# Designs tried in a protein design chat: VH-VL binders against UPF0128 protein PH1314. Part 28

Target 1, 225 residues: UPF0128 protein PH1314, of Pyrococcus horikoshii (o59052)
Amino acid sequence: MIKMLEGYYIIENPGVVPAERRFRMKDLKAWGYDLHLGTIEGERAYFISKTGERHEGETYIFKGKEYHVSRTQKEIPENARLLARIIIERGNPYLEVWLEEEDVKFPLTKEDPRIILKRIWEKEKLNQLLKHVRAVGLTTDFYKDNVFTQGIPLPYEEYPPKVRRVLREVKDIHRDLTGFGRFVFQYFGEVDKMHNYRLYWTLPTLHLFDIDIANEVDKVLGMLD
Short names: E, the ipSAE of ESMFold2; O, the ipSAE of OpenDDE; V2, 0.75 times the mean of E and O plus 0.25 times the DockQ between their complexes.

## First folded at step 12 (VH-VL; framework fv_zigakibart)

Design f47 (from d1 with light chain S31T; at its last look DockQ between E and O 0.80; V2 from the best seeds 0.00; counts 0 for: pae E 6.3 > 2)
Fold by OpenDDE, look of step 19:
Structure f47 (fold): chain C 225 residues (1-225), chain A 120 residues (1-120), chain B 107 residues (1-107)
Amino acid sequence: as target 1 above (225 residues)
Amino acid sequence: QVQLVQSGAEVKKPGASVKVSCKASGYTFTDYYMHWVRQAPGQGLEWMGYINPSGGYTKYAQKFKGKATMTSDTSASTAYMELSSLRSDDTAVYYCARDYDWLTGYFDVWGQGTTVTVSS
Amino acid sequence: DIVMTQSPSTLSASVGDRVTITCRASQSIDTWLAWYQQKPGKAPKLLISDASSLQSGVPSRFSGSGSGTEFTLTISSLQPDDFATYFCQQYNSYPYTFGQGTKLEIK
């Protein structure tokens, strides 16, 4: 952290970290879940299970309650919304997921977001995110240190065009995808066709549960390697 | 309608100085680097340098260090380039040109050019 | 400095012709190359960036290709409005440098 006081280039978008976010079936599937319509204790309800774990027509007991799967959904119903939020309880983060159909709220799960993110990233082979994530809360922090030859950080104007392009991509992600972000960058030059750099990147955690956004972030993190 | 409007033609004697202006409109002046490029009669284009209106950082081609001085006035959304110790071979059309986006290195908007003629 | 060499210096062609202009760099510039069109008494106009990225509003008959040290600008079917001088420009490293230009004139 002290090393950053030597000088850095910052790309910061002070937009809003969403309290909740709407997701698609594609996202839920990426999280490793199936969505079911059926009954819980005889009452109509939506609920989830791990992908492939439960099937249509199945009746089972889960946490002392009887579940019946009438249908496994292929899509989010048109009159429904899949929503999620990050909450911090007693110092621990949770991803709370629910489905709203008209005026009825169906809780789906409350999970450690770190577990779900890891699952997504492993499945999608998002190696940059897996390797460089440092903290997950309302926002997620990434840190990458690729400094092999240290020196005085260069000014932006001395960056190679490729490095400048990466920074523009970061700016675009903040603008177009996340609406919020802080990217702190130090560049020490290129040695043996290797870029020497250090970065901190803070993004809204909820947006990283969007598989498309996660892929873009992972791509950008690896562009200078 | 982004545009750059430059000052009028100049005729100078050798040894004199000239200051060309470039007024920007239609965009946030401080968000883009401003480059200067000259073109001698019947010749190609020659990059002179650029200025970041935000902060005033400048970079000059070696050939123009000591010859050209780039400045800007954010309140007027205007970039300036002053040429000193003018010689006959400084006769050219001088263009201001906006960097495409955050110092990409190519230019999407150009001024109409300012002809500077140096003759005894 | 990186020297950009265009060929030919002058090109005579007719409307409807396919024309190709070449730009060669004295050293590798990856894909950090732009193409400009300039008409007499006017400022240059950006056509292509990053060797092959067509700018908005530029007719699709224009295309760019190449990487490293050799680049080409192609006009698939020459139109009357296309007769002008064309310049390549590298932005791989300082100082930025231009080719000497290719004058495309009517045959």
Scores: ipSAE 0.741, ipTM 0.908, lowest interface PAE 0.7, mean pLDDT 95
Fold by ESMFold2-Fast, scan of step 12:
Structure f47 (fold): chain C 225 residues (1-225), chain A 120 residues (1-120), chain B 107 residues (1-107)
Amino acid sequence: as target 1 above (225 residues)
Amino acid sequence: QVQLVQSGAEVKKPGASVKVSCKASGYTFTDYYMHWVRQAPGQGLEWMGYINPSGGYTKYAQKFKGKATMTSDTSASTAYMELSSLRSDDTAVYYCARDYDWLTGYFDVWGQGTTVTVSS
Amino acid sequence: DIVMTQSPSTLSASVGDRVTITCRASQSIDTWLAWYQQKPGKAPKLLISDASSLQSGVPSRFSGSGSGTEFTLTISSLQPDDFATYFCQQYNSYPYTFGQGTKLEIK
């Protein structure tokens, strides 16, 4: 039976990352994640889930590709050099997991600079968005009859002019904040940024300002309540 | 420099179709909406609609629904506007115009215009 | 549909004059209004957006004001280069609509 893959993190082989940015699989397991081995077109891939789930012998479909979970792995795989990146749910820190046969590690007392920068950037971004929304004079009352109150995103072209103005301001702020560090945005499926403000967050991809902007506008409007 | 260059003048008979092109240069074609505006001789400006070159999304003024068709070719950085079932009152200069930013609704760069004459 | 009405339709003036062109909307458009200048045989040129925001490269003698249903374009000291037709345009709602134009000509 083929099942849609959801609620799981996909570990894919992305290439090479500097040693100081590599996490040991052992550390990831200590955070309550479990490892499952599968394949993509003959290539090894890992699926990660919360500890206690079973996924052996099943096939999952993710973005049109079939993944066969052959084994449940709770230890570092035998004979495996694994270079992998974990796709995480929205709002969580971006993680990269690197596992090599010689077991590359980093000191746990030194935080990854990427995680620190992302945390600082997210906080500053939110503060600037709130200032802009308030400066433009938007209120929750104006949007109580809008799609924002229903949690349903619209194509950009269908938003009222005042909403499109806020989205343009957020886009400019978001672009300026990119200087503090570049982060890979995630999406599910192929997205034309001007036609879809849904978050397709399960795949690492190019920077998708439109989707992120719509989600940030939704959060900011919610905070005004 | 940012520029929009349109195809040359056309003379058509009633009932014919015409397709006007608008070649963009000096900017990323897919980052801006493209609008079409016409102007009959000695008359004011009339907005026809727009296309988003990034995804092909179109919006037409009601008068032009079923009459005008807007398309784009991203690889050629060219927008097109085809007008069907031509009538004498379709005689006008047709302009393509670039939206200022993310569908502001006002236009900072204009093509030079294409004169379409419909005569018996 | 929002109807945009300009007045006057034609205005004769001399270099150095202060001229004012009015644009009225059939319903409120907040400040969602742009002004364009068009010279004979040429495409329109954007002068002002959001009722009062002067575009880069446009001389400071041009100014716009208004909100709701009544808007004005003012040229504080008319120059020879300013003789042209001026159009207002609303972008508050679809379809976008233009005024009929005001032709500014030499007295």
Scores: ipSAE 0.266, ipTM 0.731, lowest interface PAE 3.0, mean pLDDT 65
Fold by ESMFold2, look of step 19:
Structure f47 (fold): chain C 225 residues (1-225), chain A 120 residues (1-120), chain B 107 residues (1-107)
Amino acid sequence: as target 1 above (225 residues)
Amino acid sequence: QVQLVQSGAEVKKPGASVKVSCKASGYTFTDYYMHWVRQAPGQGLEWMGYINPSGGYTKYAQKFKGKATMTSDTSASTAYMELSSLRSDDTAVYYCARDYDWLTGYFDVWGQGTTVTVSS
Amino acid sequence: DIVMTQSPSTLSASVGDRVTITCRASQSIDTWLAWYQQKPGKAPKLLISDASSLQSGVPSRFSGSGSGTEFTLTISSLQPDDFATYFCQQYNSYPYTFGQGTKLEIK
């Protein structure tokens, strides 16, 4: 069981986890989807399918409804926004995604965020995120234990410059990219050229669906390896 | 407008003490370590040590242990550096300098300097 | 203590010249090196951190390079405002130490 020791260094931004966030076509593609314009039961709609699964001109039945693909979008339409939020239902998190064109909302999917995040992280080879994710809800927790020789945690003033830079990178991520986060860090020193440290990192789950933010978090998690 | 304003020049006799102040403004005083750097007349720069204003932790270069004492008053956003048992070779300009980002080890904002002259 | 040695101690140059100042560490300091400019009667001003990262507001004619034990500050086209004394500083190990300075003078 995890036990936090004296000598922790904590970097917090206690801001607000946003209820919803706008995303780019780049993100939707990283999630593994194509965006289509067409009809559902004869009515104009936007909808998604897994990348490469459906093609322009195709008509198919899905969940008892007839879909027709008129055009597979290469970009988010100029008059539209791709939006998503995390909701909790009966203790389980879901990623809800929709396209808002003018004042009309087109639901696209509602899925377990853990499945989509794993897909993204595997495709993009974000191995630190895959290895160290611990929990996914409104926030996502990472835990990394890289302790081989444990002693008394060192104070920040005794951290080597490279270790102190990790903490600055975390502060910058919280300030510039996520607006919220909590990072708890213990450093025990370098033994046999290996940094001995332990960390807990809580970030807003919704932001981890932005591929650029996910890349930065993965990079920072691996900086001392 | 980030600024460090130091106390005025001091003339002291050998054996006396001097306490230099450094008042910070335009930023959160406790978020950045404060360093002290000495420059003797016609000489280069010499790092003396630092203080973490948040908890009062200090680090001194070996040369200044027992000579310099660094303190801070967080309610006044002011750092202090006191030199004891002054000698003529303590004559120098003393700078306070703010660490770039809490404790990186290099300094982006400097006070104007305080000249301490020790003469009989 | 890590000794920082600058070369040359004094450099005479004309406006428009390209000048270089070197700083050598007595042992490896990775890239944990900063450069400062100091004009007479004034406090030092930070120019470069991490050996090569230009500080905000510093003209692009300034550049830094190096790692390990040898570092260089370069001014690509010297301007009148650049005549000053330049210091390197290591922050790899306590105590932090400065080079002895390089005075850049008008030729």
Scores: ipSAE 0.148, ipTM 0.668, lowest interface PAE 6.3, mean pLDDT 91
ESMFold2 (binder alone), look of step 19: mean pLDDT 94; pTM 0.959

Design f48 (from d1 with light chain S31Y; at its last look DockQ between E and O 0.37; V2 from the best seeds 0.00; counts 0 for: pae E 2.5 > 2)
Fold by ESMFold2-Fast, scan of step 12:
Structure f48 (fold): chain C 225 residues (1-225), chain A 120 residues (1-120), chain B 107 residues (1-107)
Amino acid sequence: as target 1 above (225 residues)
Amino acid sequence: QVQLVQSGAEVKKPGASVKVSCKASGYTFTDYYMHWVRQAPGQGLEWMGYINPSGGYTKYAQKFKGKATMTSDTSASTAYMELSSLRSDDTAVYYCARDYDWLTGYFDVWGQGTTVTVSS
Amino acid sequence: DIVMTQSPSTLSASVGDRVTITCRASQSIDYWLAWYQQKPGKAPKLLISDASSLQSGVPSRFSGSGSGTEFTLTISSLQPDDFATYFCQQYNSYPYTFGQGTKLEIK
């Protein structure tokens, strides 16, 4: 079933858009929408501001501008605009966005990301690239040792607190994922002040990559073109 | 109501072993790690280790490797901690404590404690 | 092992006072620190996690701050119910370790 993450939001009167256009966060970023999602914990979303500060549903970046998000309509300024709601359906985060009329003409996809990933990962050439990425996927500085530089998964109990926190923050999203045995959840946040990471979960294994490597993976998967 | 209920106080002789139980209720036992912490009389808290009731995975502080054994009985929602080769400095109150969520490392629910006295 | 040092060991105060308890780690533990309250003959009670996150049901007069190696627990206006021993705990690395405790007693 549909799970809605409506931490906070700001409403404006931007024009008329179809109510059920749901955009994957990756698609919105590829089209120049800069919505930073730091972490998800249950039904609560945390956003990262341009200054790197972590906000629990109070601030987010959209089209390069910083916006304040409020949970209640009673506290919304007269000229505020609803920019995004986060909807999780079967483990997939979608945004329901009120776009300016000029943006409505942009191409949209509604295909389930799990189906896309399954199809892509069935290609031998792409699987070989993903294996290469896994081998180098984690930085030594993050873990203060070289175990993770080999991209070999550890038992959950042996991960550092920062990694275990990220795993817990996607726990509810993961529980809702069905079919195909795979999902990709993009997590943008301060895991380490020197690096940003993106989380990939292939049942039963979790892969954590720094953002540069994750961008390579996404190019190979054909999801950010 | 979420609660942890521990077995009663025990008096043991040096060289004996003791097994403390911790019965959980009010939540899904296998969803939370269970930690063991002891406190000698008038002293601070000492972390001993934990068990994941779901997988049976255990982690012990170095001092307790080979000394403590942590087990669980999922059907009874009960965790156990056995301490062997008891010495006088093992005299303490032993607590079981529930990890807040999926191994956060801090503990939101505690048992009432089991006093273990090691004396001749 | 990471050694946690609390100061003071004993603190005397009056109802209505603002009190602060300090906890120092021998190595950086980022924000991976919790505070507990323990009354005589009772199990510890979780007050604060992640250095500054107040637990549900804990009065707002309690607050935590700090990162790295220096952490502080503050009670803004001491109540009779607050006279107890307070412990900090790091969970940055194994083994998890506690401070030796700070006993808060009536002046």
Scores: ipSAE 0.328, ipTM 0.796, lowest interface PAE 2.4, mean pLDDT 65
Fold by ESMFold2, look of step 18:
Structure f48 (fold): chain C 225 residues (1-225), chain A 120 residues (1-120), chain B 107 residues (1-107)
Amino acid sequence: as target 1 above (225 residues)
Amino acid sequence: QVQLVQSGAEVKKPGASVKVSCKASGYTFTDYYMHWVRQAPGQGLEWMGYINPSGGYTKYAQKFKGKATMTSDTSASTAYMELSSLRSDDTAVYYCARDYDWLTGYFDVWGQGTTVTVSS
Amino acid sequence: DIVMTQSPSTLSASVGDRVTITCRASQSIDYWLAWYQQKPGKAPKLLISDASSLQSGVPSRFSGSGSGTEFTLTISSLQPDDFATYFCQQYNSYPYTFGQGTKLEIK
């Protein structure tokens, strides 16, 4: 949906933010983890370690328990799902991650999503996300202010074609990738080949752990640079 | 199936008016700007303007300001274009054409055309 | 107004030929250009947008190139279905304008 409010255009999909989401091995690796099958105190389990920290055949003590790595997984097992959710505890967000195999849940980690997101964004050089993130909770907010001249905002019909395309790309991300989002945009014109604009973008935090979605959002945030 | 179906051919005398309809189906009518394009016999294509069915905002090529009036009826998913004070040089095929995606400026779906003939 | 000039106005060719139609803008339109095909008595059909993006369902023998002021539509190997009139259209600036057309006919 597009509407004008106080010189802003709003692109919104008011869908439901999902409580949990399935992820791929490439996402887990981008988060900085290896997935292992082995034992914890002699009982069969899946567990993670930081990339490169533990190897097949290794036995180690972690937080008072004995771990043995039988095999480091190259892919998520076909009969399993890698799942995650965002939970708020005492005002702080946490990413909870687990593997579900045949209705058995193997907890993998519970960590501050801001730490993991910054790790992903730095590694993948997603500089727009790094520079413009303002808040991370159940949703993540971005704010970008590239206004260098004074003026009144233009109506959509007077945007240059590329600027109109930004709004369409955002619509497509909300529809096809995230299911939910709110994008607020204001355009003041082009001066010295520089677009003058302001934007706010709210997206579900959980989707930003999908590296392909994160890349697409970063691309759109930089589209007018 | 996205489709634009226009009203039938018209024969008019100079000085009369004509109103061409364009009924849309198979998509959300208010999500796309509707353009009008004319083609005189044996000639090229000429953009006349558009209407945003959401709210009724219009833009006209300068040549057609005061000559053409574009409206829409969102409850009927129908766009209209009216020509006033017809002259023989208004004889043409008039097309409605849907913008590709909101307002890109190019058109992926066209009506079949409405022939307007102005003769004494 | 941006004037779009097509060349040639008429092009005679045989099935299997490679043909090229040129469209020139009177000022830069970046890549905001579309190509349409029109057969007699029928509405135009969109072939290419943004100078080079082929529309879904359009045969791959059609291609577009160019930016700024010079643009080209190429048909790599003509088929009988390709004999038609072709139009370019700019959407960089209002009013949107079309080229005068290129009629592609059988030798």
Scores: ipSAE 0.547, ipTM 0.820, lowest interface PAE 2.5, mean pLDDT 92
Fold by OpenDDE, look of step 18:
Structure f48 (fold): chain C 225 residues (1-225), chain A 120 residues (1-120), chain B 107 residues (1-107)
Amino acid sequence: as target 1 above (225 residues)
Amino acid sequence: QVQLVQSGAEVKKPGASVKVSCKASGYTFTDYYMHWVRQAPGQGLEWMGYINPSGGYTKYAQKFKGKATMTSDTSASTAYMELSSLRSDDTAVYYCARDYDWLTGYFDVWGQGTTVTVSS
Amino acid sequence: DIVMTQSPSTLSASVGDRVTITCRASQSIDYWLAWYQQKPGKAPKLLISDASSLQSGVPSRFSGSGSGTEFTLTISSLQPDDFATYFCQQYNSYPYTFGQGTKLEIK
């Protein structure tokens, strides 16, 4: 952690960006999907559809293959795990999602992470994330410029207690939720009860697919408004 | 273990000066702000100000501006507070106290206190 | 300056009792309040921060609550080691200020 450097306050956790992450059923639902157990071309398989698109007992053809929905899952099976990773192919990020049951891997989807994140944030009304996201790859960048009066950035000692507490929240998120992150902050003072500041925040993209984490990040981004 | 050890009791006459030391150990001295708090006999606690050992930035309560001077020696991991123009009402136990985390505003480690007595 | 007022100034109780100490701020301090325990001849000990966050190593019988201008420290079942003076402290704004203290005595 670099606390103050040339007018910048930097909170950095140099931890590891996870290669893959385990998720819960509520996350999958937040992504806009139902999980089904049935058959693909007559073979037992797990697969997904858009929420409400397919129903139990339904047989349909998708991408030239026959699907049969035996059961729509309410929860991830006890002997299974929902996993996802971000991969870069030909310069583009993809979210790969699959279900592991015992030693068998069931691919579920491969999607543009930006599309799914936007879907989540819109549904959950995470307006800070929607407004201030700038880049999405292995990591996601947020940038917020709330400078209304030009001036010299203040040293940390001149930060109001409320501002310092926001920075503490950022540190806690890095420590407790993401294990990795870089938060760059400049503060220019309070004018007319409005905080003037700039921030740049980099977080692991995979963790933003967790609704709870996304909510916390959104909350922190709006704390100085 | 983390600890703060302060210098011994002082007895001074009115008008004199006194310098209290606070030696830190068990942690990186420059990573935490050091606060000073005093307690008059039978009274409550009074926040005096703080110093950032990294760079030497200080902030004083208005009441102690011109009265207290906070300094630090990073090589010795020691914070100092000098009181000038001592008066009888400066008689108190003076504590150094480490900020919990950088500058949060509450204190997790305290020195044992230094009694300063001002009497004619 | 923000004035912190504790009540009562003195409290007599017995081992096993439920004890509540109140701290009032002259203006809103949100959740930025700490509680300290001080025994005679000793430095204060931090018990609770941010109104309700129990510090590591502090017994679970201690709890804090409140926001804005009203705060409480509660000891669910008083133990012999708990007889001391308790102070609240706001760190919402400068200068930081303490309550006048509550002396908890044996009945």
Scores: ipSAE 0.500, ipTM 0.792, lowest interface PAE 1.2, mean pLDDT 94
ESMFold2 (binder alone), look of step 18: mean pLDDT 94; pTM 0.958

